VH-VL binders against Ras and Rab interactor 2 (RIN2). Designs and how they scored, part 20

Target 1, 92 residues: Ras and Rab interactor 2 (RIN2), of Homo sapiens (Human) (q8wyp3r787to878)
Amino acid sequence: FQNYLRVAFQEVNSGCTGKTLLVRPYITTEDVCQICAEKFKVGDPEEYSLFLFVDETWQQLAEDTYPQKIKAELHSRPQPHIFHFVYKRIKN
Below, E stands for the ipSAE of ESMFold2; O stands for the ipSAE of OpenDDE; V2 stands for 0.75 times the mean of E and O plus 0.25 times the DockQ between their complexes.

## First folded at step 15 (VH-VL; framework fv_romlusevimab)

Design q2 (from p3 with heavy chain S99D; at its last look DockQ between E and O 0.69; V2 from the best seeds 0.00; counts 0 for: pae E 5.9 > 2)
Fold by ESMFold2, look of step 15:
Structure q2 (fold): chain C 92 residues (1-92), chain A 122 residues (1-122), chain B 108 residues (1-108)
Amino acid sequence: as target 1 above (92 residues)
Amino acid sequence: QVQLVQSGSELKKPGASVKVSCKASGYTFTDYYMNWVRQAPGQGLEWMGWINTYTGNPTYAQGFTGRFVFSLDTSVSTASLQISSLKAEDTAVYYCARDRFYIGSGSYFDYWGQGTTVTVSS
Amino acid sequence: SYVLTQPPSVSVAPGKTARITCGGNNIGRKHVHWYQQKPGQAPVLVIYYDSDRPSGIPERFSGSNSGNTATLTISGVEAGDEADYYCQVWDSSSDHVVFGGGTKLTVL
């Protein structure tokens, strides 16, 4: 089965861009980062990671986590949460 | 400020039951999973499981599916651990601990209750 | 099931640096969190996401994580740092939390 994950790409000197990825429900954060590095053509992929922006906070996702599970948990609530998956440079 | 206040310590006989409560304050209770952690005398920390405070759905670690029940009363921001058919091996300190699980990688416990000692002695 | 291995004890002289290790298969792919527990007290989070400090934790506490080893480093140790220290991960494949066995830090 196919599924979709929206990921924004954030650069320090440009506006955000986004891609919708075709992913399986159990794709790992590591796999998403690999796809993002290719699709956004970053030259230094080791300096980037996938982050979740939710409830006004940034959270770096570990490589063995499942973004689609996180998305499903956020969607299970009656009141919508505003959240974004963002591929961006690591700060410390 | 975030605070988790647990019910008082209990002395029980084998075969009895106990309910440990954990009252949360200073945050939106349903935004954070509640975890239960056991520590037997002189031993390390043992994760027992968590409960999704929004849905009420528990997840139990292996070995904690039979006599251990997690429950909620969201109207008073309280999570509870029920232990039935108490055995001497259940003697331990029981902690509640908060985490923001829906990140997955962010399952770390930023606030802990003070612990509740359950002593099972004949 | 995923296993974390810690040395049972570490001894360090006052003012020196303590290093407490947490071993796990490919632990560098996970985020490691560290707790301090003093006798008769609840655990306290001292490091999360491998290297971040909660508010109120001194800068002399630091952490690292790569390959098969995560390390909690305490520089300038004080008698007040004597405690048990636990590493912890969440294992996404089993959906379980895992603690290390704990390390007793003694300040001689």
Scores: ipSAE 0.065, ipTM 0.769, lowest interface PAE 5.9, mean pLDDT 87
Fold by OpenDDE, look of step 15:
Structure q2 (fold): chain C 92 residues (1-92), chain A 122 residues (1-122), chain B 108 residues (1-108)
Amino acid sequence: as target 1 above (92 residues)
Amino acid sequence: QVQLVQSGSELKKPGASVKVSCKASGYTFTDYYMNWVRQAPGQGLEWMGWINTYTGNPTYAQGFTGRFVFSLDTSVSTASLQISSLKAEDTAVYYCARDRFYIGSGSYFDYWGQGTTVTVSS
Amino acid sequence: SYVLTQPPSVSVAPGKTARITCGGNNIGRKHVHWYQQKPGQAPVLVIYYDSDRPSGIPERFSGSNSGNTATLTISGVEAGDEADYYCQVWDSSSDHVVFGGGTKLTVL
């Protein structure tokens, strides 16, 4: 499994502003968020989280989850799933 | 609509085997893991493990290895739990529950079977 | 192994607010889910992702999670809310699903 993770900023259609992160397979969502905060230069990282957009639904990922495992899981499914990791503000 | 329908109640003697089935409908069966949960009389919910409905690979919780076997029949969207060498303490309601999450993203059960009562008595 | 701790029972008068806690080490780093189970019935998901409600669940049900405690809050409690409530998490370290011991909510 490749050690990269594509993360969009704020929205799914932000491909031009998205970042490709070089990360280990067992990096946590918390760690990914820290990387994203720096890469996207957000001033209030506590208001942001990593989300998974798949099958027209949003899922906020808990800090102790593994985005790379999620990616691998989705790629291993019998039918393809279009999915995106998105670093965006948490809704209140 | 998503629906999980389990097989009927079972009455077994110690040492016998039982197989509980869980038929899924209303969604792509192989896209969601299936969990098994045990509830002894008057007790709480106890996670037994899950099965990858695509690969067929099971994961068993601690305490549910050996006599407990998860299996699939994907042609009929059915997950099964087999318990061998039944003991009195296996008397419980057994639930199948669909896992909404993918591995690595967490786990919660958005749909449940109605439960199957297994009674082990001499 | 990861452990979730719930009070065995909570009592509340009709119309009042019930709060059911679920304690766990750094549980705020996880997502907590809640299930309602009435006698003789299968559990029903009432809260997921700490605070989200499935379709059909009244707004009276809400959830929060921070630090070491998650809380299920039921406002305007009705007689029909009397049930057992279970919190649940997925523990990434063990790759295990963990349930709390359950809380019996009694409507006085």
Scores: ipSAE 0.493, ipTM 0.900, lowest interface PAE 1.1, mean pLDDT 93
ESMFold2 (binder alone), look of step 15: mean pLDDT 93; pTM 0.954

Design q3 (from p3 with heavy chain D31E, light chain D95E; at its last look DockQ between E and O 0.75; V2 from the best seeds 0.00; counts 0 for: pae E 3.4 > 2)
Fold by ESMFold2, look of step 15:
Structure q3 (fold): chain C 92 residues (1-92), chain A 122 residues (1-122), chain B 108 residues (1-108)
Amino acid sequence: as target 1 above (92 residues)
Amino acid sequence: QVQLVQSGSELKKPGASVKVSCKASGYTFTEYYMNWVRQAPGQGLEWMGWINTYTGNPTYAQGFTGRFVFSLDTSVSTASLQISSLKAEDTAVYYCARSRFYIGSGSYFDYWGQGTTVTVSS
Amino acid sequence: SYVLTQPPSVSVAPGKTARITCGGNNIGRKHVHWYQQKPGQAPVLVIYYDSDRPSGIPERFSGSNSGNTATLTISGVEAGDEADYYCQVWDSSSEHVVFGGGTKLTVL
């Protein structure tokens, strides 16, 4: 079973880039972070996390959450929400 | 000024039914889930489930999938809890509480109703 | 189903620091939220996302979460902090909100 998750990588000197990940529907945020650390070649993965940007706010996703389920919830409304999953440094 | 105002306390006999209402103001009602939380006398908080205020789809916690029905009247920004076939063990304070409108990502309750005491006695 | 464990009570002298724990299997993988409930009142959110404070909550309230333990810390404890405190998570695998059993904070 094939599924996709678009993740942006945000870094100070690199700007913002993105990759589409092949993931299972029930992949956890922790596992997405592991994939992102590999794909984006970060040297200090413990300093990064997956964030959701939606409704002009940032939300750090807990490691046991399911990004694909969050995506499905956001898509279930008639009007689209503008959102991004972003792999970036934890601040504070 | 977000406010959740619940209906008044109820005294009921076993076998009756009750409907607790929760009227929201100060925000867009359909942008937040409405949750129901039970607290039996001297006991802790127990999540009963939530209702999606945009779709009207309820989700019930384990143990609340029978006599408990969540409903909405979006025209008056009101969520309701109906309990049928009341038992003595249903004696509790029932709270409504809102949470963000996306499942699981940040489910915390920033505003609570004042609580409605339902007392079931013979 | 996922279980959160809190001590039933904690006693702290005025002006000292109270620490209220919330134990759960790998709770550090979750976001923990904390509520204060005074007798006869509804709960009030005091900490969310492990360590963030809602508007109106004094800086004396702080939180942490790692491993199997989350902690609510109240420094400079005042008589007005006397209440029951509940931790809460969303458990994604069971799709349930889970509360801890509550901790009664007594200011002596």
Scores: ipSAE 0.355, ipTM 0.845, lowest interface PAE 3.4, mean pLDDT 89
Fold by OpenDDE, look of step 15:
Structure q3 (fold): chain C 92 residues (1-92), chain A 122 residues (1-122), chain B 108 residues (1-108)
Amino acid sequence: as target 1 above (92 residues)
Amino acid sequence: QVQLVQSGSELKKPGASVKVSCKASGYTFTEYYMNWVRQAPGQGLEWMGWINTYTGNPTYAQGFTGRFVFSLDTSVSTASLQISSLKAEDTAVYYCARSRFYIGSGSYFDYWGQGTTVTVSS
Amino acid sequence: SYVLTQPPSVSVAPGKTARITCGGNNIGRKHVHWYQQKPGQAPVLVIYYDSDRPSGIPERFSGSNSGNTATLTISGVEAGDEADYYCQVWDSSSEHVVFGGGTKLTVL
């Protein structure tokens, strides 16, 4: 799979504010969050996390997950899945 | 409603083979992985591996290679576990359990079969 | 291999709160799932992704996960809650599903 990851900021429909990250296949969600914190210039990265929006559901990704593997898996399915990676604040 | 229905109890002799089936219904079979979990009498849950229901590719957990074979019959939405050269220590309840296909996000089992008891006795 | 550690047993009086722990190295970096298993029955998912609750599971069941410990909390414990409880994670490094040893919850 390709070494890029599209990440939206705050919301799914933030295509204009989204960033395309060049990342290795085995980069962790933790590392992606660090990159996002820098790219989106957030001052309190501890309040943010990487979320997967797929099948009309939100899922906060654990730090030790691999977003690139998730992306590859979603692309390999017989049925198309619309999905988004979103860097946003964690709900309290 | 999602259902996983397993085949009935089995009583086998050492050295024999057994095939446990798990028929899925109520959802798109190929959109979820099928997992196998073993539970010996009085013991905990032990993950045996899973099978990709779309590609048919099995993945076996450590300790479950060789005599254990996962297979599919997608035409009837059925996953099967075959155990060959049965041993007394294979005596256990075997469960099939569904998990989401995007495993990189952390797999969990939202639906389980009722379990199949396999007893190996001389 | 990644290991999850649960207490073998927990006892609680009816109406009280039961807490079942699941220990693992940096388990807070993972998502923890919990299963309830009553005698002679298949496991039932009661908590997933640390704190999410499947439909049909009472609000009395809650979960948390941080540091090296995940916790399943059952408030207002009822006799029907007596069961074995298992925590479970996905270990990305070994690509294995890992279960805890299970905890027997006894309602006194």
Scores: ipSAE 0.702, ipTM 0.927, lowest interface PAE 0.7, mean pLDDT 94
ESMFold2 (binder alone), look of step 15: mean pLDDT 94; pTM 0.954

Design q4 (from p3 with light chain H31Y; at its last look DockQ between E and O 0.76; V2 from the best seeds 0.00; counts 0 for: pae E 4.8 > 2)
Fold by ESMFold2, look of step 15:
Structure q4 (fold): chain C 92 residues (1-92), chain A 122 residues (1-122), chain B 108 residues (1-108)
Amino acid sequence: as target 1 above (92 residues)
Amino acid sequence: QVQLVQSGSELKKPGASVKVSCKASGYTFTDYYMNWVRQAPGQGLEWMGWINTYTGNPTYAQGFTGRFVFSLDTSVSTASLQISSLKAEDTAVYYCARSRFYIGSGSYFDYWGQGTTVTVSS
Amino acid sequence: SYVLTQPPSVSVAPGKTARITCGGNNIGRKYVHWYQQKPGQAPVLVIYYDSDRPSGIPERFSGSNSGNTATLTISGVEAGDEADYYCQVWDSSSDHVVFGGGTKLTVL
């Protein structure tokens, strides 16, 4: 079955652009970041990470997590949480 | 206002059963998995598993797939741990602790019950 | 399956910095969470996602994680920091939670 993952790209002080990625079910966050670096034409991918925005909070996703599993878990409730996956610069 | 209140301590004989309850309040019960954590006297924390509070599906850690049963009563926001055929080695403090239902983003326990001491002796 | 290793104890003089390590294979690819447990009490979350503090946890508690080692750092150690400290991860490959063995922090 086809799997899609919507990812927003956020660059410093700019609006978001988004792409829907065709991904395997067990894609890792690390692999999504690699795809995002290519799709969004990012030259310094080590400075970016995938983030989850949910419940008014941001979470930087660890490399060994599974965004498709997170998406499925968030959709599993009668009133699903509103959430976004965002590829953006890591802020120290 | 989040609170996890566990049932009182138990003194049991080998071969008996015990049920430890954990009543949740102050949050949407089905938005969090309920975890069970064991701590034997003088020992560290040991994760026993969790139960999906929306589906009722349990997951047991290795070593806890036999005599240990997780259950729910969602009408009163309560998770329970049943231990059957009690052994002396089951003597421990048992904690309930919650974690987000979307555990693939990481899983941590922000609120814990006060613990229930189960003592198994002859 | 996945194993976390902590030193059994750490001793630090009051006012100094305590560093408690948590070793694991490629632990830097995971988020590490830390709990404080005082005698007779339930554990309390002090650090999550490697370095974030829950509300009410002082800034002198900090965390880091890279390579094979995560570290809980407590600066300006006080007598009230004397406790057992546990690191914890969720291992996505086994779908299990793993705790370290715990570290007893003794303040002189």
Scores: ipSAE 0.235, ipTM 0.812, lowest interface PAE 4.8, mean pLDDT 89
Fold by OpenDDE, look of step 15:
Structure q4 (fold): chain C 92 residues (1-92), chain A 122 residues (1-122), chain B 108 residues (1-108)
Amino acid sequence: as target 1 above (92 residues)
Amino acid sequence: QVQLVQSGSELKKPGASVKVSCKASGYTFTDYYMNWVRQAPGQGLEWMGWINTYTGNPTYAQGFTGRFVFSLDTSVSTASLQISSLKAEDTAVYYCARSRFYIGSGSYFDYWGQGTTVTVSS
Amino acid sequence: SYVLTQPPSVSVAPGKTARITCGGNNIGRKYVHWYQQKPGQAPVLVIYYDSDRPSGIPERFSGSNSGNTATLTISGVEAGDEADYYCQVWDSSSDHVVFGGGTKLTVL
């Protein structure tokens, strides 16, 4: 699979604020979050996480997951799925 | 409603083969992985592996290679576990359980089959 | 291989709070899921993503996870809560699902 990951900031419809990250296939969510913290210039990265929005549901990704692997698996499904990776604040 | 219905109890002799089936209903079969979990009498849960219900690619846990084969019949939304060259230590309850299609630390089993008891005795 | 450690048994009086721990190296970096299994029955998911409850699971069931320990908490324990409880994770290093050894909860 391709070595890029599109990540939106704060919300799904933030296409203008989204970033395309050049990442290795087995980069972890933790690493992606670090990249996002820098790219989006957040001052409190500990309050942010990477989320997957798919099938009208939000899923927080744990640090040891592989977003690129998730992307590849979603693309391999028989029917197309619209999904988004979103870097946003964790809800309390 | 989501349901996983497994085949009935099996009594086999050592060296024989058994095939346990798991029929899914109430959801799109190819949108979830199917997992197999073994539980020996009085013991805990042991993950055997999973099968990608779309590609048919199986992944076997350590210790469950060789004699254990995962298969699918997608036309009837059925996953199967075949155990060959049965041993006494294969005596256990075998469960099928679905998990989300994409894999990660979020892999959990939200629905389980009722279990199939396989008894291996001479 | 990744290992999850649970106490073999926990006992609690009715109405009290039961806490079942699940230890693992840096388990706080993983999502932990919990299953309840009563005698002769299949396991039932009671907690997923550390602290989320499936529909139909009472609010008495809660979960937490940090550091090296995840905890399933059952408040106001009832006789019907007597069962085996298993924690579960996915290990990225081995690409394996891992279960804890299970904890027998006895309601005194």
Scores: ipSAE 0.025, ipTM 0.768, lowest interface PAE 4.7, mean pLDDT 90
ESMFold2 (binder alone), look of step 15: mean pLDDT 94; pTM 0.957

Design q5 (from p3 with heavy chain T55Y; at its last look DockQ between E and O 0.70; V2 from the best seeds 0.00; counts 0 for: pae E 2.6 > 2)
Fold by ESMFold2, look of step 15:
Structure q5 (fold): chain C 92 residues (1-92), chain A 122 residues (1-122), chain B 108 residues (1-108)
Amino acid sequence: as target 1 above (92 residues)
Amino acid sequence: QVQLVQSGSELKKPGASVKVSCKASGYTFTDYYMNWVRQAPGQGLEWMGWINTYYGNPTYAQGFTGRFVFSLDTSVSTASLQISSLKAEDTAVYYCARSRFYIGSGSYFDYWGQGTTVTVSS
Amino acid sequence: SYVLTQPPSVSVAPGKTARITCGGNNIGRKHVHWYQQKPGQAPVLVIYYDSDRPSGIPERFSGSNSGNTATLTISGVEAGDEADYYCQVWDSSSDHVVFGGGTKLTVL
C-alpha cells in the first residue's frame, strides 16, 4: 500500500505505539518526521528522526530520502526482509 | 569474511572486448546490488552504475550506455562487466563494490573488489 | 545533476589535525560517506552516515555534516594516513551515486 506508511514511535520512558500514516508516494523523510511529531504529540521534534530497522541494524534516514520508495524496494522480493520504520530520539 | 575477488588485469588492443568478473563470498549475494566504479589513471572515482542481483536488471550512469554491459551468474555469485569496442580512453582500473539492495535508504560501499586494470593501447 | 566539491589537496604536519571538506547544495540533508584510497589499492570505507566508523577504523577518524559542508577530520595524523580521500552521497532525486573529486592528503 503505497499511500500508507506504518511508523512506530519509540520512547525510553513510555511504551511503543504505532500508527499507519496516509502519505503520498513522494513524501520525504523530513515531511514524515513533521507528520510524526504532530501525530505522536512530540514537544521537542528537533530531537527525533525517522529510522529504518532492518537486518538487525538501525539506520537514521536522511531528510531527502523517500520512505515509500524504501518500502517498495524492501517489498520487491518474494521473501521480503522484516523491517520497521521507527520515529525515535536521535540519541537514546 | 565478506570478499569480492576480481579477475586479472588485461592488455587489449582498440576494438577488442574485455570481460571483468567479480566473485562474491561470505554473504547472501542477492541482498546487495553490485556497483561498478571506474578510475582512469591519475583521476578520481567514477560511478558507472549497478545491477540488481535478484532480478538482473542493470542501471547505467550517464556516459556508460551502449558499450558497457553488466551481467550476473547468480549460481556462482559472480557479477561481470563487459566492455565492447574498446578505446584508449577505456584504460582504467575497474572496481566492483556492493551496496544494499534497498538503495533508497541512502547507500555506501562497505566492501570493494581489489580492482582490475584494463589497458588499451595500439 | 548533484555535484560534490573537494579541495584537490591538503597538507598537514605529523601529529596535527587534517580537515577535508566536501561541499554540496544542502548536503546536510543527505548522508555522506568517506573512503580512503592508498596508491595501488582499492578504496576503503572510513566513515559512513556522516559520522559512523566501521570496525577497524581508528577513533581519530571522525566526520560531521551540516548545511552545505561535510567534513572528514583526522586527528593525530600519521605518515600512514597519506592517501586520496573521497566523499560520496546517494542522491535520491536522480537515483545516482555521486563521488567528490577526491582530496590528496600529504603528511609533511
Scores: ipSAE 0.474, ipTM 0.877, lowest interface PAE 2.6, mean pLDDT 90
Fold by OpenDDE, look of step 15:
Structure q5 (fold): chain C 92 residues (1-92), chain A 122 residues (1-122), chain B 108 residues (1-108)
Amino acid sequence: as target 1 above (92 residues)
Amino acid sequence: QVQLVQSGSELKKPGASVKVSCKASGYTFTDYYMNWVRQAPGQGLEWMGWINTYYGNPTYAQGFTGRFVFSLDTSVSTASLQISSLKAEDTAVYYCARSRFYIGSGSYFDYWGQGTTVTVSS
Amino acid sequence: SYVLTQPPSVSVAPGKTARITCGGNNIGRKHVHWYQQKPGQAPVLVIYYDSDRPSGIPERFSGSNSGNTATLTISGVEAGDEADYYCQVWDSSSDHVVFGGGTKLTVL
C-alpha cells in the first residue's frame, strides 16, 4: 500500500513488534522517527534512528530522506530486493 | 570488478555535436543509475543529471536541459551523453559515475569513468 | 538551490592532521559524501554516508557531520594525499545532487 510503511523495532526479525504506519508519500525520516518513538513508547528518542536493511547491509537514514520514496524505488526494480525499515538505537 | 570505460577525447567546432559513451562492466548495469558530471578546466565538479538505466528515464540538472541528452544501450551496458550545438563553454571533462537507484536514501558515486575531454574550438 | 561551501585551500605538514569542512544549511540532516581527485584523474570516493569508508581507503580518512558543517579529517597526512577534495549531498527539495566547490589540500 502506497501510504503504509512497515517498521520493525530493534531488529529485522522482530516478529510481532513491528508496526504498520500510515504515512503520507513525502514524509521524512525525521517525521517517521517521531511516529515510531510514540508508537514504540521510546523514552529516549534522541538515541534512536530509522535504518534501512537491504542486500544484507544496514544503512542509517538521514533525517532529510524519504522512506516512502525508498520503498517505491525498491519495489520498482526488476529484481526483487528484500528490505526492512528498522527503528533501533544508534550504535555508540 | 566494477569498471566504467568512457570514449576518447573529442575536438569539435562550435555548433557541432558530440556523443560521449560510458561502458559499464562487472555489475548488473540496470541495477544502478548512471550519472553525468562535468568539470570545466580548473573548475569544480558539476552534476549534470542521471538516467534510470532500467526504464531509461533521464533527469537533468538545472542548466543542462535542451542541448544535453542522456541515452542508453542496455544490450551493451552503455550510457551515452550527447551534446548538440556545442559552445566554447562546453569545453570540459565529462565523467560518468554510478550511483544506487534508491535515491530517497541519498546518492553517492562509488565508481567513476576515467573521463572524456571535450574541446570546443573554432 | 542548496549550496555547499568549502574552503578553497588547506595546507598541512606531513604527518599532521588535515581537516576540510563542508558547510550547508542543516547539512547534518543529510548524508555527506567525499571525493578525492588528483591531477588528471577521476574523482575517487573516500567517505560516504558521513563517516563510512570504502574498502581500500585508509583508516586515516574519517568523516563527521552535524549541524551545519561536515568535516573530512585526514590524519597522518602523506604527500600522496595532496589533491582536491569535494563534498557532495543529495538535496531532497530539488532532487538534485550538489557538489561543494572543492578544497585543494597542499602537503607542505
Scores: ipSAE 0.804, ipTM 0.943, lowest interface PAE 0.6, mean pLDDT 95
ESMFold2 (binder alone), look of step 15: mean pLDDT 93; pTM 0.957
ESMFold2, look of step 17: ipSAE 0.453; ipTM 0.878
ESMFold2 (binder alone), look of step 17: mean pLDDT 93; pTM 0.954
OpenDDE, look of step 17: ipSAE 0.497; ipTM 0.893

Design q6 (from p3 with heavy chain Y108W Y111P; at its last look DockQ between E and O 0.65; V2 from the best seeds 0.00; counts 0 for: pae E 4.3 > 2)
Fold by ESMFold2, look of step 15:
Structure q6 (fold): chain C 92 residues (1-92), chain A 122 residues (1-122), chain B 108 residues (1-108)
Amino acid sequence: as target 1 above (92 residues)
Amino acid sequence: QVQLVQSGSELKKPGASVKVSCKASGYTFTDYYMNWVRQAPGQGLEWMGWINTYTGNPTYAQGFTGRFVFSLDTSVSTASLQISSLKAEDTAVYYCARSRFYIGSGSWFDPWGQGTTVTVSS
Amino acid sequence: SYVLTQPPSVSVAPGKTARITCGGNNIGRKHVHWYQQKPGQAPVLVIYYDSDRPSGIPERFSGSNSGNTATLTISGVEAGDEADYYCQVWDSSSDHVVFGGGTKLTVL
């Protein structure tokens, strides 16, 4: 099987775009950020992080977390949460 | 207002059981995890584990499997900690504390209950 | 398991700045939360996500986190700031919440 992680890229000057990443189940947030920096062609990757948008709130994900595990936890509810993983600047 | 109110302090003999309750108000109880934290006299804070308030599935920290049981009554927005076969070393203040449902992305505790002192002595 | 190390005590004169450290291996890869506990009371959240303040916490409280050290900074320290302060993280590898050992802040 293959795991997918949808990640939106949010940039103040260029709007929002998205990519679906093929990732391992235990990929870390740090590794996702590295992939995003390369795929979205970001010149200053240290200024970006992966965020979770859920319940109208933003949460910066710690580098040692596992986005696929977070996704599974969000799906475990009978009423699944609407959520997005977003690669964006840490200070917006 | 978001509030956690715990049951009153308990004095118990070794070998007895105790149940500490934690009643939540001011928010949707099943949208957040409930945590239990122990503080022995003169000691720091020690995380005992959490319970998923929607599914009722508990997770116990290492060292808190066996005599410690988390449970819920969601009809009255209440989480409970049961301690069986009490020992003198179980003497501590026990806190409930709320954390977000998806704890790996938002793992701070706010609010805390006022604490329940359990004293175990002959 | 993951360990957080805090100094047992810090003393500061009124009006000065207190700095309370929380050491951990690669703690900068985590988000650090801080609690204030006054004698006989429950802990209260004073900083979350390394540097964010909950509503009602004065601007004198700030936080930072990088490398192996997170720091709680209290500027303009007042007698009412005397308390124990705990740092806390969530460790994804163990699925455990971890607290530091606590730091007693004394205002002299």
Scores: ipSAE 0.271, ipTM 0.822, lowest interface PAE 4.3, mean pLDDT 88
Fold by OpenDDE, look of step 15:
Structure q6 (fold): chain C 92 residues (1-92), chain A 122 residues (1-122), chain B 108 residues (1-108)
Amino acid sequence: as target 1 above (92 residues)
Amino acid sequence: QVQLVQSGSELKKPGASVKVSCKASGYTFTDYYMNWVRQAPGQGLEWMGWINTYTGNPTYAQGFTGRFVFSLDTSVSTASLQISSLKAEDTAVYYCARSRFYIGSGSWFDPWGQGTTVTVSS
Amino acid sequence: SYVLTQPPSVSVAPGKTARITCGGNNIGRKHVHWYQQKPGQAPVLVIYYDSDRPSGIPERFSGSNSGNTATLTISGVEAGDEADYYCQVWDSSSDHVVFGGGTKLTVL
């Protein structure tokens, strides 16, 4: 669909800390994470990952996945779902 | 309770057609892709493809184009697999399985139908 | 096409730990899911997202994924664990779901 991806930092309710990324449709989660690392100026990107928050659940996205495809799929469903892409630290 | 119930066993002759149905219940049918998986006797699981249950758009795996058709009847929350020009090698158990997450994120299957045995014999 | 490689069979004594591997090129960059299939039954999800366990699946079942190998670990193996186990991924390059060849777990 659109060539943009809204990504929040650390939390869903990050408000103004979120950033809109201009990305191609087939960008990988790995690539998105790299962009996020730069945009949010994190010093230890290896401790961060991209998460999907939807239906009150958190899902860590694997590196070889397509956030834009996820977005498109969510938008194509009959019932609207509120979802967020969040760049945050990995639980370990 | 989320459940997939498939149609009963089929015995067909070569050249005939068969239609296997998969009725979903316990969840919003059009919110999740439906997958089809084939398992020949004594063999492993083989993904046949999936269908977008909202748009009706099917995606077929390599080797499952042409004679295999995915379809929907959303009014009764049912996905169907039709196999035409049946061959002996089509003898297998066919499963429907719900994609539990979004395709772009690498989905898993849950739940599975109980399977439908299709036997092709002259 | 993307290929997942599993050992055809694994044998373990009751009470011991079984490890079933699933090999794939850079599989650690994917999420791996595991299914248990007993004779005459449909597959049942036992692990998803590499290490998450569905409700109803015993804690004895665990999973890991890194590098080129994903592993399903079954601790304290019971006779009822005897089954075929399949790993599964989604391959972004082909937009295909891929299953491993399956592993027959035998409880001695």
Scores: ipSAE 0.463, ipTM 0.892, lowest interface PAE 1.3, mean pLDDT 93
ESMFold2 (binder alone), look of step 15: mean pLDDT 94; pTM 0.957

